# VH-VL binders against q9c950r261to396, part 18

Target 1, 136 residues: q9c950r261to396
Amino acid sequence: VPTFEDVKEVTIRRSKLAKWLMEPFFEELIVGCFVRVGIGRSKSGPIYRLCWVKNVDATDPDKTYKLENKTTHKYLNVVWGNETSAARWQMAMISDGHPLEEEYRQWIREVERTNGRMPTKQDISEKKEAIQRTNS
Key: E = the ipSAE of ESMFold2; O = the ipSAE of OpenDDE; V2 = 0.75 times the mean of E and O plus 0.25 times the DockQ between their complexes.

## First folded at step 4 (VH-VL; framework fv_ixekizumab)

Design u6
Fold by ESMFold2-Fast, scan of step 4:
Structure u6 (fold): chain C 136 residues (1-136), chain A 122 residues (1-122), chain B 112 residues (1-112)
Amino acid sequence: as target 1 above (136 residues)
Amino acid sequence: QVQLVQSGAEVKKPGSSVKVSCKASGGTFSDYAIHWVRQAPGQGLEWMGVIIPYFGTAYYNQRFKGRVTITADESTSTAYMELSSLRSEDTAVYYCARGGEWLDYYYYMDVWGQGTLVTVSS
Amino acid sequence: DIVMTQTPLSLSVTPGQPASISCRSSQSLLHSDGKTYLHWYLQKPGQSPQLLIYEVSNRFSGVPDRFSGSGSGTDFTLKISRVEAEDVGVYYCMQSIDYPYTFGQGTKLEIK
C-alpha cells in the first residue's frame, strides 16, 4: 500500500498539467499519476477528492475549454475507488494545491470498500522518476 | 430541508419488472449517493445497492446481480431502481435513502423516502 | 459479507424504565482512518427508518439525549435511559465499512 508521501510526490497540480499539455509525452506521463479534483465547498472550505488518472480523453475535438490561458479538448478519466467509478474531468477543475492526508485516507478507504486496485510502491517510484526527468 | 419522494405502490405479476423512482428536492442531488433498501412484510432491512450520480456509477448487493439496475437522472434530480424477473418473495416496501459518500464524507443514510410497496402476485 | 447480530430480538419495557440493545459484527468495524462504521436506525410502526446514532456514539440531529450509543471493534450497545411511548418500533444496527452494507435482524421494542 503506497504511503501518503509516495502518493503526494506523484500528485500533479493544475499548473503542471498546463505546462505539459502540448508535449508528445503528456498522456504517457500523466496516466498513473494522481490529481486532486475539486468537487465543491462545505462550511469548512473547499472539498477535494484524490483520484487516480486512468487515461487522457481527447476524442471530442469540438468540446474545448480554457486551461490556464490555453485552449484544450483533453480531459482526464479518473478513478476514485475502482474502475466502475471512472469519471471524465476538465483539467481546469484540478487543484493547484498539494493533497491533504485526510484526502489520502479517504482514497484508501474508498479503494478498500470497492475492492479496487492499489498502485504499487514500485509503480509510484517509476512515475516519480519520470516526472523528475521531465522537470530537468 | 432535503426530501426524497418516491413513486406510488405497484402490483406486478411474477416474471415482470418494476421501476421505482425517488425524486430529491431541497438539495444538490449530484453531491450525494442514493441507496436502495427493501423490507419484506414483517422482516428486516436489506441493502440492495447505491448510485453515485456524479460518477454515474452503481454498486449492487450480489444477491440481486443481474436483476437490479439503479440509475440516476441529474436533470430531474431523480434516482430509479428497476428490479426484473419478479418473484413473490420480492414483495416488499422499497426505500431510497441519501448517503454522503461523494461530497460530505459520511457513510450512513440520513434522509429516507416514504417507501414504495411492490406486491408480486398472480 | 459482514454479519450483524442483534440481541434481544424483542423486549417489552415499562414506560420510564431503561432499555439496552446489543449489536455484534462478524469482523471489526474500526477503519484505519480511526472511524468505526456502525450506525443505529429506528423504524416506527408504518414509517420509514430514521437515523438515530452514527459512527457508534454520535446522536443525529433532533434525536433526544435519552438515546446513547457505545462500543468498539465488534461489540456495540444502544441505550435508552427512559423509554417513552414514542420510542416503540424496531431498532436496527448497520455497518458501512464494506459493501454490501448490512443490517442486524432488528430489535422490536414494545411498551408493557
Scores: ipSAE 0.244, ipTM 0.788, lowest interface PAE 4.7, mean pLDDT 90

Design u7
Fold by ESMFold2-Fast, scan of step 4:
Structure u7 (fold): chain C 136 residues (1-136), chain A 122 residues (1-122), chain B 112 residues (1-112)
Amino acid sequence: as target 1 above (136 residues)
Amino acid sequence: QVQLVQSGAEVKKPGSSVKVSCKASGGTFSYYAIHWVRQAPGQGLEWMGVIIPYFGTAYYNQRFKGRVTITADESTSTAYMELSSLRSEDTAVYYCARGGEWLDYYYYMDVWGQGTLVTVSS
Amino acid sequence: DIVMTQTPLSLSVTPGQPASISCRSSQSLLHSDGKTYLHWYLQKPGQSPQLLIYEVSNRFSGVPDRFSGSGSGTDFTLKISRVEAEDVGVYYCMQSIDYPYTFGQGTKLEIK
């Protein structure tokens, strides 16, 4: 089971999504990483779920939205629990903050409850390496 | 253009339960927030709770603690609100209403069902 | 819970005259994202509520320009520049900054 620190290192913030949006490596880099998806609000701020990125959906050029100072028709198909029902989200709804320990625990519980895919240490290591290459 | 169509009026005895349905047509059901709001005769609006069908996560107004259950069936694009241990004070029109698609920066309710009258009397 | 208070609770207006409804929240509705989560709904007799104004001042699709919303923090106002017969109904403000969502008591608008 990946540790919270493992997941944290491969969780991509909104500002990084915006930065890499137009790069040719974008889809290859982001797929297999985690993102914090906004699902509601509390008096303490937005409520997030930690989701795994299955693929990038760029199939409809007419459905554009603003991400930071850029316009895009790219969406993320993310998985909560199991891979059978991916949901499509605007990257504008992704948190620019770090994941919380409680969000990590909720994600573990949901993957186990739904018999979903748990990332391997190799999966995590490969993503960490790819992110480091991009930041160099 | 999304529409919400609710089940028909119900007459219930005190202590029983009622389950109201809300069927969405068109649009992306799984990623919309579906809210439930009730209105007693001649009274104002009272928020009961919300579900995000994709996550299966429901949030409730604590005034209904232990009595309300909100569920969703993505295969039929239908949300349900079940209220148990009914009292005469639960006599009201119950509405379902849609929140933001994919939580797209909004939390207001833009599409409302026609309402379901639930009458609780002995 | 956030308490929403509307004044007046009822209002009778001659057609063509302006109307103004106030809404006060027990705490600020301004979020750190820069948005203020205050919305106005109209419920016409025998009908479901309908969205009129969202996030203080934005008119929902199809809402006439004689309707306007304003305010900040805890004090908000809905104005109708010239009331028409079709505007009869109960107006509700609502906050959605936190759960539970809460509504004002409602303001009944009648034509003289």
Scores: ipSAE 0.055, ipTM 0.699, lowest interface PAE 6.0, mean pLDDT 87

Design u8
Fold by ESMFold2-Fast, scan of step 4:
Structure u8 (fold): chain C 136 residues (1-136), chain A 122 residues (1-122), chain B 112 residues (1-112)
Amino acid sequence: as target 1 above (136 residues)
Amino acid sequence: QVQLVQSGAEVKKPGSSVKVSCKASGGTFSNYAIHWVRQAPGQGLEWMGVIIPYFDTAYYNQRFKGRVTITADESTSTAYMELSSLRSEDTAVYYCARGGEWLDYYYYMDVWGQGTLVTVSS
Amino acid sequence: DIVMTQTPLSLSVTPGQPASISCRSSQSLLHSDGKTYLHWYLQKPGQSPQLLIYEVSNRFSGVPDRFSGSGSGTDFTLKISRVEAEDVGVYYCMQSIDYPYTFGQGTKLEIK
């Protein structure tokens, strides 16, 4: 089971999505990483879910939205729990903050509840290295 | 266009439970939030809670103190609101309403069901 | 909970005349994302509520241009420039910045 630190290191913030949006490596880099999807607000602040990025959806070039200072028609298909159930989301809805341990625990519970697949140690290690290489 | 179709009116005894359904017709609700709002006769609107079906997450107005449960079955595009330990003050029209279209993320409710009258009487 | 207060609770207007409804929140509804989470709904007699205005001033699809919303922070106004018979009903403001979502008491609009 990946540790919280493992997941944290492969969780991509909105500002990084905006930065890498136009790069030729974008989809290859982002697929298999985690993002924090905003789902509401409470008295203690915004509520997020840790989701796995399944793929990038760029099938409708007419449906554009603003991401930071850029305009894009790219969406993320994200997975909460089981990879057979994915939903298309705007990258503008992704958090620019770090994940919390409670969000990590909620994600673990959901993967177990839905009999979803956990990332392997190798998958996470490869994503950490790819992210590190890109940031250098 | 998407419509929310609710189950029919019910008459309940005090102390019983009621479960109202809300089915998305002409579309899906998995990428939307489904809210429940009630209105007692001649009174205003009162928010009860919301479910975000894709994330299987529900939030409740605390004034219902564990009496309300909101669930969703994505395979049938149906949300449910169950209210237990019914009192005469729970007599109201119960509405479901859609919010949070994730592709164009928002927090307002744009599509409303027709309402379900629940009457609680001895 | 955030308290929403509407004034007046009822008003009667002659067709073609303007109407104005105020809504005050107990806390600012401005979020750090720059949006203000105040919305207006209309409930016509015997019908479900319907969305009129979202995020202070944006008319929902199909809503006539005679409806306009304005305001900031804690003070908001819904205006109808020329009231028509079909505008009869109860108007509600709602905040969605925090759970629980809360509505004003409602303002009943009648035609003289």
Scores: ipSAE 0.236, ipTM 0.759, lowest interface PAE 3.7, mean pLDDT 88

Design u9
Fold by ESMFold2-Fast, scan of step 4:
Structure u9 (fold): chain C 136 residues (1-136), chain A 122 residues (1-122), chain B 112 residues (1-112)
Amino acid sequence: as target 1 above (136 residues)
Amino acid sequence: QVQLVQSGAEVKKPGSSVKVSCKASGGTFSNYAIHWVRQAPGQGLEWMGVIIPYFGDAYYNQRFKGRVTITADESTSTAYMELSSLRSEDTAVYYCARGGEWLDYYYYMDVWGQGTLVTVSS
Amino acid sequence: DIVMTQTPLSLSVTPGQPASISCRSSQSLLHSDGKTYLHWYLQKPGQSPQLLIYEVSNRFSGVPDRFSGSGSGTDFTLKISRVEAEDVGVYYCMQSIDYPYTFGQGTKLEIK
């Protein structure tokens, strides 16, 4: 089971998605990483779920939205729990904050409940290295 | 064109429960939020809660705490709202409404069901 | 809970005349993402509510351009430039910045 620190290190924030949006490495870099998806609001503030990025969906060029100061028709297909289902989300709905430990625990429970696949230590290490190379 | 089709009108006794269905016709609802809103005769709109079927998360208006349950069955594209311990004051038209497409516009309701009248009387 | 207050509660207009409806929230509806979570719905007699305006000023698909929304923070306005018979019904503002979502009490628009 990957640790909270492992997941935190491969969670991509909205500002980084905006920065890398037009780069040729974009999809290769973010697929297999985590994003913190906004799903609602409560009295305590916004509510997020940690999701695994399955792929980038750019199939509808007429469906554009603003991401930071850019316009895009790229969406993320994200997985919550089991890889057999995915939901399409605007990157504008992705948090620019760090994940919380409770969100990590919720993700673990959901993967277990749905018999989904846990990332391996190797998966995490490879993504961490790729992110590090891009930031350097 | 996606429609939300609700179950038919019901007459219930005080203290019983009612379960209203909302089926997405002409499509699926896995990528949408489904809200429940009620309207007592001659009154305004009151938000009851929402379910995000993909995540399995439901959030409720706390004034219904302990007696409202919202669920979804993705295999049949059907959401349900169950209200228990019914009172005369629960007599209302109950609407389901979609929270947008691809979950990117779920903050407002763009497609509404036709409504289900629930009458609570002895 | 965020309280939404509409004025007037009812108005009666001659066809072709403009109409204006106000909505005030008990706290700011501006989010740190730069969006303001205030929306307008119309419920025609005997029908389900329908979306007119989302996020203060954006007309929903198929909504005539005679409808416009404006405002910021806690004070919002829905305007109809030329009221038509089909515009009869009850107008509701709604906030979606926080749970529970809350509606104004409604404004009934009638034709003279």
Scores: ipSAE 0.159, ipTM 0.728, lowest interface PAE 4.4, mean pLDDT 87

Design v1
Fold by ESMFold2-Fast, scan of step 4:
Structure v1 (fold): chain C 136 residues (1-136), chain A 122 residues (1-122), chain B 112 residues (1-112)
Amino acid sequence: as target 1 above (136 residues)
Amino acid sequence: QVQLVQSGAEVKKPGSSVKVSCKASGGTFSNYAIHWVRQAPGQGLEWMGVIIPYFGTAYYNQRFKGRVTITADESTSTAYMELSSLRSEDTAVYYCARDYEWLGSYYDFDYWGQGTLVTVSS
Amino acid sequence: DIVMTQTPLSLSVTPGQPASISCRSSQSLLHSDGKTYLHWYLQKPGQSPQLLIYEVSNRFSGVPDRFSGSGSGTDFTLKISRVEAEDVGVYYCMQSIDYPYTFGQGTKLEIK
């Protein structure tokens, strides 16, 4: 299964989503990466789940929101566990921090519990390269 | 219009358990959480716990941890709160309420269920 | 746990007169995102609570402009500019910056 470091390198932070939002490569780059979705608050701070990005949903032009200094109607369809169960989330709810190892372990358990698709080492490697090319 | 519809009133014996349902309708179910809040007769509001249905994750007030279990069934848009080892002090109206995060704002407890009276008597 | 304290616990108001309710938190409700997670709810007799004001000062959908919220940090105020008969009930402040969510004791508003 992909290691924590593998997943960390293909986890996209909110500031990068905002930066790349208007680029023609946006959807192709982001699909297949991970994002940290905020799901609540706790005494230790915000609670996050690592989710896999299935696609970008721009079907509701009337449902706009602020993402950093931009306005958008683009949402992410994210997967927690099995890809037949996807949910639409605002990119404004995505963390700008690095994933934690506990979040990685929770994600592994959920994929296994639901018989979901585990990304391959090749899938991860290709995303790492694409991200690196975009950052250079 | 968003609605949360709860199951009907129950009368229980001490030591038994009760399971209250909360069915959501009239909105989307992404970016939301269902909380349970109770109110004993003539008293204020007390938070019991929350479930984020899509993620199946629940958090509990430590006062109830070990006795309360909150679950959700996404296919029926229904959340459940089960309270075990009932005591007379658990007599209260039990509410479900929705947290919804939209447009970067928190609409915490934007909609509430009608309440379920649970009476614990011997 | 964050402790929420309301004053007064009850008040009686002549119709058309203003009312003011205070809420104090044991620690700051200001988040690093710049938002303050303090909300106000009204529970009318025999009814479920309903959201009035979210994030200190924003009126929820359908809430009359007679209601306003203000404050920062640990000190918050709910004001009703001219009390109507429909405003009778118990008002609660609530913090949602951290679990467990906690409520003030409630302020009962009566006419007379």
Scores: ipSAE 0.262, ipTM 0.769, lowest interface PAE 4.0, mean pLDDT 88

Design v10 (at its last look DockQ between E and O 0.04; V2 from the best seeds 0.00; counts 0 for: pae E 5.4 > 2, placed apart)
Fold by OpenDDE, look of step 5:
Structure v10 (fold): chain C 136 residues (1-136), chain A 123 residues (1-123), chain B 112 residues (1-112)
Amino acid sequence: as target 1 above (136 residues)
Amino acid sequence: QVQLVQSGAEVKKPGSSVKVSCKASGGSFSSYAIHWVRQAPGQGLEWMGVIIPYFGTAYYNQRFKGRVTITADESTSTAYMELSSLRSEDTAVYYCARDSYEGWSGYDYFDYWGQGTLVTVSS
Amino acid sequence: DIVMTQTPLSLSVTPGQPASISCRSSQSLVHSDGKTYLHWYLQKPGQSPQLLIYEVSNRFSGVPDRFSGSGSGTDFTLKISRVEAEDVGVYYCMQGIDYPYTFGQGTKLEIK
């Protein structure tokens, strides 16, 4: 099971998504990363679910939305529990903040509950390295 | 084309519960929030709550004081709204409506509506 | 709760003449993302509400260009340049920026 720190390092925030959106490496790099998907608000603020990114979905060119100052038709297929039940989400709904440990624990529980795929240490390491190369 | 088809009219006694269904078709279901709005006869629109099917997370208008329960079945693309402890003032047409945004922002408008379900509460 | 106030509550218009409906919110509907979450719906007689205008001034698909929305902050207006018989119904403004989402009282538009 990846640690919370591991997950934090491969969690991509909204502003970074917007920055990478049109980069040639984006669709490959984002696979296996995590994102915080907005699921509404409470009196204490927005609520998010930590999700694993399965792939970029750009199958609907006519369905555009605004991500920061950019227009895009790219969506993320994200996985909360089991990768067989991925759901499409606008990147505009992704948090620009860091994941919370509680969100991490919720994700772990959901993966376990649904017999989802848990990223390996190697998966995380490779993704970290890939992200670092991009930031260089 | 996206369509929301609701269950048929209901007649209920005070104190009982009613569960209205809303089946979505013509688009994805899991990542679009489903809202519930009711309209008493000759009155305006009142937002009841919303559910994000993929996460099973629901939010409610607190004016209903916990009487409303919204659920979703992704396997059937169906959302449900259950209202308990029914009162005569609960007599209304109940609508489901789809959020226009994929995902959930907490800032919404509704692009597609169900045909409505009349719930009559009378002794 | 955010209070939405529409004026007038009823409107009788001769076909071909313009109509204007005002909607005021008790607080700003402008979000930090730059969007204003004020929307208009039309409920024709015996039908479900239908989306007319979203985010102040965007016409929904299939909505005729005789409909237009404007405004900012807390004051909004829906205008119909030339009212037609098919425009009869109740118009509602709605805020979608805070829980619970709230509607105006509705404005009933009739033809003279």
Scores: ipSAE 0.759, ipTM 0.924, lowest interface PAE 0.7, mean pLDDT 95
Fold by ESMFold2, look of step 5:
Structure v10 (fold): chain C 136 residues (1-136), chain A 123 residues (1-123), chain B 112 residues (1-112)
Amino acid sequence: as target 1 above (136 residues)
Amino acid sequence: QVQLVQSGAEVKKPGSSVKVSCKASGGSFSSYAIHWVRQAPGQGLEWMGVIIPYFGTAYYNQRFKGRVTITADESTSTAYMELSSLRSEDTAVYYCARDSYEGWSGYDYFDYWGQGTLVTVSS
Amino acid sequence: DIVMTQTPLSLSVTPGQPASISCRSSQSLVHSDGKTYLHWYLQKPGQSPQLLIYEVSNRFSGVPDRFSGSGSGTDFTLKISRVEAEDVGVYYCMQGIDYPYTFGQGTKLEIK
């Protein structure tokens, strides 16, 4: 079971998505990483869910939106619980902050509730290394 | 093309509950928020709440928070709004409406509306 | 709650003449993402509301160009350059920036 620290190290922020958006490695790099998906707000601020990225969807070139200072039609298909249920999301809705431990616990509970699959420690280790190579 | 089809009109007694359905077709369901808006006879529009079907997360107008429950069933592409402890002032047409942005939540307009469901509360 | 105030509440217009509907919000509708979350809907007699203008000035698909929206901050205007019989109904402004979303009280447009 990956720890909160393991997941935090492979959670990609909105600024990084925008930075890498046009790179040839973008899609391969971010698949299997985590993102914090905005799902609304409370009086205490925005509410997020910690999701992992299944794939990048760019199949509708007319559905454009602003991501930071760029325009894109790339969406993320993300998974909240069971990997058989994914949803498309704008990268503009991804947090630029770090995940919270409660968000990690919510993810664990949802995977357990839906009998979903978790990434292995090896999967996460490979993503950590890929992110490090890209940040150099 | 996207369509929202709601359940039929209902007549209810005070103190009971009503559950209105809203079935989406012709598009994605899970990635679009579904809003509920009501309109009392001869009155304006009143937003009741919203659900994000994929996450099952709902947000309510505090005027209704204790009496409204909004849910979604992805397998049938259907959203539901249940209003409990009905009063005569709850007589209204209840609309579902689709959020305009796939993968955007919290700041929106509504691009497609259901046909409305008349709920009449009388003794 | 953000209060949305429309004027006038009723408008009687000779066909072919212009019409103007005002909407004022109790606070700014400009979000940090650069968008202004003010929208207009038309509810024709016996129908559900339909989207007319989104984000102040953008016409929704199929909306004639005689409809235009303008404004900024807290003050917004919907204009119909030449009213036609099919334009009758109740016009609502809505803010979509803060829960609960709120509507103006409506402006009934009729032909005289």
Scores: ipSAE 0.414, ipTM 0.822, lowest interface PAE 2.8, mean pLDDT 89
Fold by ESMFold2-Fast, scan of step 4:
Structure v10 (fold): chain C 136 residues (1-136), chain A 123 residues (1-123), chain B 112 residues (1-112)
Amino acid sequence: as target 1 above (136 residues)
Amino acid sequence: QVQLVQSGAEVKKPGSSVKVSCKASGGSFSSYAIHWVRQAPGQGLEWMGVIIPYFGTAYYNQRFKGRVTITADESTSTAYMELSSLRSEDTAVYYCARDSYEGWSGYDYFDYWGQGTLVTVSS
Amino acid sequence: DIVMTQTPLSLSVTPGQPASISCRSSQSLVHSDGKTYLHWYLQKPGQSPQLLIYEVSNRFSGVPDRFSGSGSGTDFTLKISRVEAEDVGVYYCMQGIDYPYTFGQGTKLEIK
């Protein structure tokens, strides 16, 4: 099971998605990472779910939206729990904050409940290195 | 293309519950929020709640005080609205409606509506 | 709750003449994202509501260009430049900025 710190280090924030959006390495870098998907709000503020990025979906060039100061038709197919199901989501709904430990625990429970895929140590390590190389 | 098809009319007794279905076709189901809006005869529109199908997360108008439950079944692309402890004042046409943007769970508008389901509550 | 108030509640228009409907919100519908969350729907007799205008001034797909929306903050207007017989029905404004979503009381448009 990856630790909270492991998941935190491979969670991509909205500002980084916007920055890397047009780079040749974009899809290769973010696939297999986590994103914090906004799913509504409460009196205590916005509600997020930690999701695994399955792929980038750019199949609808006329379905554009604003991501920070850019316009894009790229969506993320995100996985909550089992990788046999995914949902197409706007990167504009991705948090620019770090994940919370409660969100990490919710993600663990959902993966276990649905008999979903846990990332391997190798998967996490490779993504940490790739992110660090890109930020240097 | 996009179509929301609702279940048929129901006649219910006071104190019972009703569960209305809304089947979506012609687009992705999981990544669009589905809202429920009702309209009493000759009256205006009243928002009841919304569900984000992929995450199973629902938000409700507090006016219904725990009587409303909205659920979704992704395998059948169907959203449900259940209203319990029915009163004569709950007689209305119940509509489902799709939220405006794919993969965006914020507040906005409804782009497509179901045909409506008449629920009559009478003794 | 945000209260939406429409005026007039009813109007009768001769075919080909313009119509104007006003909507006022009890608080600003401008979000920090720069958008204004006001939308207009038309409910024709015996039909479901249908989207006409979203985010103040954008016409939904298939909506004739005789329909236009304008306004800012708390005061909004829907205009029909030349009313046609098919425009008969009840017009509703709605705010989508906060839960619960709320509608105006509706404006019934009839042909003289």
Scores: ipSAE 0.786, ipTM 0.909, lowest interface PAE 0.8, mean pLDDT 91
ESMFold2 (binder alone), look of step 5: mean pLDDT 91; pTM 0.943
ESMFold2, look of step 7: ipSAE 0.101; ipTM 0.709
ESMFold2 (binder alone), look of step 7: mean pLDDT 91; pTM 0.943
OpenDDE, look of step 7: ipSAE 0.415; ipTM 0.841

Design v11
Fold by ESMFold2-Fast, scan of step 4:
Structure v11 (fold): chain C 136 residues (1-136), chain A 122 residues (1-122), chain B 112 residues (1-112)
Amino acid sequence: as target 1 above (136 residues)
Amino acid sequence: QVQLVQSGAEVKKPGSSVKVSCKASGGTFSNYAIHWVRQAPGQGLEWMGVIIPYFGTAYYNQRFKGRVTITADESTSTAYMELSSLRSEDTAVYYCARGVEYSDYYYGMDVWGQGTLVTVSS
Amino acid sequence: DIVMTQTPLSLSVTPGQPASISCRSSQSLLHSDGKTYLHWYLQKPGQSPQLLIYEVSNRFSGVPDRFSGSGSGTDFTLKISRVEAEDVGVYYCMQSIDYPYTFGQGTKLEIK
């Protein structure tokens, strides 16, 4: 089971998505990482869900939106719990903050509740290395 | 262009339940939250609750505690608001509205359904 | 719950003249993320509400530039520089910093 620190290290923030958007390695890098999807607010602050990135959907070039100072037609298909249930999200809907431990715990519970596939530590380790290579 | 289309007007007896539907066109359902807001005749707007369809998560205004249930069916891009134990004070136009729920961008309801009049009378 | 209070509850304006609507919240709408979660909606007679201004001062797509929003913390203002006949309706402020979302009572704008 990957630890919170493992998941945190492969959680991609919105500013990084915007930075890497046009790069040829974008899809290969982002698939298998986590993103933090904003779903509302409370007195304790904004509410997020940690989601696993299944693939990048760039099939409709006419469906554009603004991401930071760029325009894109790329969307993320993300998984909450079971990977048979994926949803398409604008990258503009992704948090630019780091994940919280409670969000990690909620993700674990949802994967278990839906009998979903838990990423291996090897999966996470490979993504950490790829992200580090890209930042260098 | 995205539209929210609601079910038609209903007349209900006190103590019964009503279930209003809200169908999204244009395939935007999984990317947004669906809010429910009501307006009694001649009165202001009152927020009832919200559902985030993909996550199956709903939040409710405590004024409706135990009486309101909001659900969503992603396969038909339809959200539902069910209000039980109806009273004459529940007579209102019920609106669904799409919200953008991401943390570092604007947070508002930009697309609204046409409204559904629910009349509760004996 | 956060209470939203609008003043005035109604106003009547001659076409071409300015109008101003105030909104006060019972607590600050400034979030730790640096944003203020105050928005303005217009409901024209017989229609659904429509978004005018989001996050205090940002005009929604298609909203004429004669509409402007300002304010901070707990005190907010919507201004119309030159009122037109199409501006008739009820204006609502709304906070979205916390559940439940709450609206002001509404301000009815009429033409003299």
Scores: ipSAE 0.443, ipTM 0.821, lowest interface PAE 2.4, mean pLDDT 88

